# Designs tried in a protein design chat: VH-VL binders against Radical S-adenosyl methionine domain-containing protein 1, mitochondrial (RSAD1). Part 8

Target 1, 237 residues: Radical S-adenosyl methionine domain-containing protein 1, mitochondrial (RSAD1), of Bos taurus (Bovine) (a5d7b1r34to270)
Amino acid sequence: APGSQRAALYVHWPYCEKRCSYCNFNKYIPRGVDEAALRRCLVIEAQTLLRLSGVRRVESVFFGGGTPSLASPHTVAAVLEAVAQAAHLPADSEVTLEANPTSASGSRLAAFGAAGVNRLSIGLQSLDDTELQLLGRTHSARDALQTLAEAQRLFPGRVSVDLMLGLPAQQVGPWLRQLQGLLRCCDDHVSLYQLSLERGTTLFTQVQQGALPAPDPELAAEMYQEGRAVLREAGFR

## First folded at step 23 (VH-VL)

Design cc2 (from aa3 with heavy chain G31A)
Fold by ESMFold2, fold request of step 24:
Structure cc2 (fold): chain C 237 residues (1-237), chain A 122 residues (1-122), chain B 111 residues (1-111)
Amino acid sequence: as target 1 above (237 residues)
Amino acid sequence: QVQLVQSGAEVKKPGASVKVSCKASGYTFTAYWMHWVRQAPGQGLEWVGWIYPKTGGTYYAQKFEGRVTMTRDTSISTAYMELSRLRSDDTAVYYCARWGYSWGFKNAFDIWGRGTLVTVSS
Amino acid sequence: QAVLTQPPSVSGAPGQRVTISCTGSSSNIGADYNVHWYQQLPGTAPKLLIYGNSNRPSGVPDRFSGSKSGTSASLAITGLQAEDEADYYCQSYDESLTGWVFGGGTQLTVL
C-alpha cells in the first residue's frame, strides 16, 4: 500500500459577516445560515478527504476562509473530533482559528479554546478607523485592540495579526506608527500584505470611476520594505 | 503511571492566600489543558478555571475572577492555583484534573489528583 | 444552584437497573454539548465513568451506559452491585456562562 504522510489540514469557512469593499474572494454574507447542516458537510468532507488521500497523521489544523470565528464552537469541535477519528491527531497539534474583532469577544474566544483552538489569527487590517471604514470592516480600532488584549491573555505567544498597506491616500509615516503601536500588542506573527484592486469589488469600482485615488505602487513598495525593517528589528519574521 | 500529585492540606485564616500545586507525571504535561475543580464539604463539584501549560494561558470561572491565579512551571511539569482573600466558604478540597482523553467536546476530565484540602477558619 | 439538575438520591437492590437523570437547558445540553459522567466513591477523587454522552473509557464495566436527548442526559447502571454505591455527577459545557458545569450530584444507595 502507498506510504502515509504527515499533513496540515486547512478548513475553509465560507461565510463573512459583511462583504468587504476590497476583496473578491468567493465569500457569502449569511442569510439564515443552517450551521448544523454546514457542520455535517464539513465533517463528512474532512473524513472523506482524509480517507481517500491516505493521510494517516494530521500535525496541525487551520480554520480560515471567510470569518471562521462566526462558526459555533460546536462546529470547530466537530471537525476536530472527525479529524481525530479519521487520522491520528496528536494531543499537542497546533489548531489555529482566524477571527475578526467584531465576532471574537473574550467569552467566545474562550469557548473556541474549549473546542480545541490553541492559536489565533486576528484580522485587523488597520488600526485607523477611516481606513477600516474604507475597507468596509465592521470593527473599530478600539474593538481590535480590546480583542487583541483578550486573545493574548487566553493564548499568550500564540496570537498573529495582519496589517494592510497600499490603501488609497495612505502615507508611510502614519502607517509605520500603526505598525509600531501594533508591535506593543502582538506576540507571535504580523502579516503585512498589499491591497490588490480586484475586479468586482466596491473599492475597485470606486478607483476605476475616479471616486478614490489609485494606490501608489512605489509608495506601497516603500511601506513594505520599511515595515519589514521594523518587524526585523523587533524580532519578528 | 499517569498521575497528578497534589500538595498537602492547608489551614488558612480569612483574608490570606493559598497556593496549591499539582505535579503531572507519565504524560506530556504541555499537551493537555489542566483544570481546577473544588468541592466544599458535603457539596458537589464546582469548576474554578483552566490553564494551558504549553502557553500559560488561563481562563477562570466568573465567580473566581480577581481572586484566582493559575500558573505553571513546565520544567517540573507542575501546575499551581493561588486563591487570595480567602473566606470561610472557600473551605473545600481543590482538585486538579486533566482535560483530555479525546478532542473537542468529547474531551473529559480523565485524570484527577487526589485533592488538596484547604480549610479557612478564624 | 447547580446548572445541571440531578435527583439528590436514587436506590436499587443488587442486580436491578437504576437510572440517574441530568437535566440541563438550551445553553448546555440543549445546545448539543456533550455530557460526561463521574463516579466518586466515598473519600476519593472523582473518576471518569462516561465521556461524550455514551462512551466508556477502558476499564469501566459495560453495565454503565449513558445517553442524551433534547436537554437531558441519563446514566444507566444495570446489574447493580454493592461497589456501585457512590456519588455520581454529570458534567457539560455552558455557552452562556462560558464555563464547565456539573450537576449537583446523585447519591446512589445499594439496598
Scores: ipSAE 0.410, ipTM 0.740, lowest interface PAE 3.2, mean pLDDT 83
Fold by OpenDDE, fold request of step 24:
Structure cc2 (fold): chain C 237 residues (1-237), chain A 122 residues (1-122), chain B 111 residues (1-111)
Amino acid sequence: as target 1 above (237 residues)
Amino acid sequence: QVQLVQSGAEVKKPGASVKVSCKASGYTFTAYWMHWVRQAPGQGLEWVGWIYPKTGGTYYAQKFEGRVTMTRDTSISTAYMELSRLRSDDTAVYYCARWGYSWGFKNAFDIWGRGTLVTVSS
Amino acid sequence: QAVLTQPPSVSGAPGQRVTISCTGSSSNIGADYNVHWYQQLPGTAPKLLIYGNSNRPSGVPDRFSGSKSGTSASLAITGLQAEDEADYYCQSYDESLTGWVFGGGTQLTVL
């Protein structure tokens, strides 16, 4: 098939600081990672993809996968430079970076801005510390809110937040209050993600062994429906 | 023609505030980060901070945090830098500069205003 | 007090080759951040001379060249001309300061 003249580019960062309890993706926990080598690989990958696809114009770049915020700003910049060399990358192209609060200090976020990032997607997941622990996250709700505040100062109107629903023992009322609390400090987009219990994960094992109750799909559905209503009412897309 | 036109020279007393403007033309104002750099008389260049005109996001050098405010009016493609609680050592030529020409850190200050002299004296 | 170190002055006769050094540290040039060079004629704003270590913007003569190695960068000017008399600044990014940094500037005199 002929290549597209225009495209959105996805850049995959394969590493996470810690594997989430629910994640069954092929993620790696860095142990003495040679980031310079990885940087070279990412550059080559991006250039190769653009060359093979015949893409002439890149409309947007998205850094995702594991925890891209673990990458040095230099690495992010190098990829963008390589993309711009291989294809037309308009100056106002949207460049999004996925970030976890644990790896997203104010100064680090600013450095990503310096590298060319102009939009953030924050893996907040929950504003409840118990839920965060259940999910295997290392940041607290407080950390998340601090990260959000700093992100919004740097990238007003361009901070997306991920919120999970349908967790074991999670109830609709408390979850809605959590969402409403989030909306008081969010000014762009909130993505609702329903937990999918995947075989081979820590969370799956805990549920199977009876250590945690199985997620209730009916409650999850209710959360999603009511959550969407709340988002619409608040003017969120 | 791409250019940045800055406001005129200012004379201020210590403790006062100054607001310098920078009007962009010849390019898409919102597409590029705008930086501010100052130069004291007979001295080198010092980075002050940046603003992303598309969103209004800002980041300032730690030295100026709490005293500097960068804003923009996209309707007239104009960036502003306000510096408060002025001191004598704030006397300098203040430049607005576009961060462009490439991507990442290969970007550089490719377009400069002519500078605005701000003199702080009793 | 400048983060990047430049010689305060250099001089050369017309037609000669001169070099201006720019020394950084492990948190800027040594961390492989790009180095840029600016020319500032007397009484004027800086002008971009070299970007991305060794690239020339449109309109910049090829007698200007930049290089980078380790924690240092260098600007070379061949075929020195009278109009080259100016101040020259190197610039990079410092990850420890999370900000842009400049050299102290070098005054080039054409004899």
Scores: ipSAE 0.893, ipTM 0.944, lowest interface PAE 0.5, mean pLDDT 95
Fold by ESMFold2, last read:
Structure cc2 (fold): chain C 237 residues (1-237), chain A 122 residues (1-122), chain B 111 residues (1-111)
Amino acid sequence: as target 1 above (237 residues)
Amino acid sequence: QVQLVQSGAEVKKPGASVKVSCKASGYTFTAYWMHWVRQAPGQGLEWVGWIYPKTGGTYYAQKFEGRVTMTRDTSISTAYMELSRLRSDDTAVYYCARWGYSWGFKNAFDIWGRGTLVTVSS
Amino acid sequence: QAVLTQPPSVSGAPGQRVTISCTGSSSNIGADYNVHWYQQLPGTAPKLLIYGNSNRPSGVPDRFSGSKSGTSASLAITGLQAEDEADYYCQSYDESLTGWVFGGGTQLTVL
């Protein structure tokens, strides 16, 4: 960034537990990850960027990318320590960690809190087990709700979630009921993400081969509009 | 300047509850985690749990789950710890401590209250 | 009750050097969690003495130093003074207990 005195920092964790059937955001799957080496690289990169940018104050840090909750809490702590050494990191800075239910048990979430995390973004994707299987997710709807409850006890008012729309065979009514049920549990932010079918993914191949119906773009658009209306009525973003 | 002022000593019978207060001054109460640590007579320090005053989020040591409740009132910069179903081995000095000297796992208990003696006897 | 092991007491003459050990396990110090040290003078609350294994907060004399290796940590005090007579506690994080853990404490006597 140019010579800004204040900044927000995004930290990219490059690995997922399992490659999602639809997602190309992060193509790497954990396989013998040398976490100490990655930790050192992230620390050096953060220090270098802060020095080169001339940033003096970092007011938020976001750990995202693949599945940052697969990282050791030590890695999160090391990055925050490095940021605080290279710039002013106010005590009440917002520190967000992206998590999924399979790698984010209550004890791990508490350990991330001890490392400095004070906000969570939980990748639920769906509260329907069939949809989760289609998406190649490693968690069940029950796991997702349990993780959400644990997260909200640790970080009340500071847990964001997401819900995917535009999946094969998905319908507006049932999907809106998922969303409405989720809103009764949520205390901060809900993100709505539309499925994109990309070549080279498992889900694209299944649709192309006729094993799954093609997503309906008109239906997806309706779901998005209706979903946003439900969010606005409930007082969400 | 920066200080944590705790409520006075308490004497309780087994089975009762006690609620200890910790008032912060000289710093932004909501910016730092608040921990509770106890010390039985003649013994060492034992961690009880934490509360994050900004959100009200809590986490308790397994030993105290089901018996401890931590709350706060941000309008008067005060944290509370309530311990129920008291036993004689709960007799201890209960400290509040700010978790706030640094970041990550270098963070430490940098400001302590003077302690509240809770005595549990028949 | 203590998860971290410290000697119950140590002693030294004024001007001498003493060390206080703190031994943990693979779920705390051995998992590379930081070690902090607190000084508790008689009748007072603990006071932060060393954080992050070896760092001194402002106002702590440089004759206090800390180190960590493997599953153990140590606090060294050089140039012992009468006012150093106190209890000393090490503290770390334990991932198995998902919580903060203290040593049993070491009573330092200045002869």
Scores: ipSAE 0.585, ipTM 0.810, lowest interface PAE 1.9, mean pLDDT 84
Fold by ESMFold2, look of step 23:
Structure cc2 (fold): chain C 237 residues (1-237), chain A 122 residues (1-122), chain B 111 residues (1-111)
Amino acid sequence: as target 1 above (237 residues)
Amino acid sequence: QVQLVQSGAEVKKPGASVKVSCKASGYTFTAYWMHWVRQAPGQGLEWVGWIYPKTGGTYYAQKFEGRVTMTRDTSISTAYMELSRLRSDDTAVYYCARWGYSWGFKNAFDIWGRGTLVTVSS
Amino acid sequence: QAVLTQPPSVSGAPGQRVTISCTGSSSNIGADYNVHWYQQLPGTAPKLLIYGNSNRPSGVPDRFSGSKSGTSASLAITGLQAEDEADYYCQSYDESLTGWVFGGGTQLTVL
């Protein structure tokens, strides 16, 4: 009788559309991506890892990293097919894809569903266009809300979002109104992330040179506390 | 025994609506997408759309967008398809089908209901 | 006006081999999406016959086989039997339509 080894699988997609002004993680900007070759590598890597690890049951798969919604749905499907061949992948396994609004149209999200995705993690960061420009995001607040609405129609109760706090010149009241507006559209999970100024980023340089005010840690703490209170009142946890 | 049991035949006038049911048994209803496919008399198969019973998420073929609504009741393992503003060319057998057997694009319609004949005539 | 093109009919004598073609486009079979095949007896629901281009579900005899090349797929039936008289449909995913598409169907007559 062989023992059953259970696992959650994380699949790293290495490419972003544009480097964000606050991100210090090593990510690639696509330059003529040979996706067929990358797809083959991801499949081989998944099969090899499952064989060497002795894992016999995979209960969830998470496609993360750069911007996984830039991947072809074929790549997502191929990885899932390979996992199911190498191990038991139950029909009700949670399969999550990270996406952002610039790469995630409704028809593209539906195609990921056809490939096997049943949960989304949307990198909103902000619902204020000035803040989005500051963060170097390529989408507008309107684009973000449209993508969120499309995602929730396809994956109701299975769309998580993130919202950043502690940005230069940000105020508690307006930020809480962003959060409250977001909660009227959300049905699963909201992550609150505090901005961290990383050396070597565009934002760090702008603050260091006086082009932007330094984020106020006391204000960020207040925003986090008030944001958590709003989430708890709305029943999110 | 895995099966899909559909509601009985319907006769409707043009402009009316119809709601077809599909009751699942013998498997975990919420684990699999449910698709709807129709077949006009003497003609081929045509995909209508899907519902994911776990969440209630839906996606409809563009031809039916605005006229079709898919719902489910997980407490009785039943999926529904409602088609409104019926026309004579909506006369067809309507099938529910489970999308299963594999993963990714190798997944297929592995279990079918017996079909529900909807006749639209005046 | 089926998205995938099949011959409307084919025929063969018992014991012979028949082939049913399924021709798609660059947005479905030509984009390397899998092809599935269904068998439908008159007055009954379709039944999964071949999935993932060439795989047989449990209970399907090995005289049924599928293949795919370029923008086309093919279902072959060897050792033809009277019980094989049915309609046969191919199916794939179409990325332009963001949905599943079927062939127009092929009526197989066993002579």
Scores: ipSAE 0.626, ipTM 0.842, lowest interface PAE 1.8, mean pLDDT 85

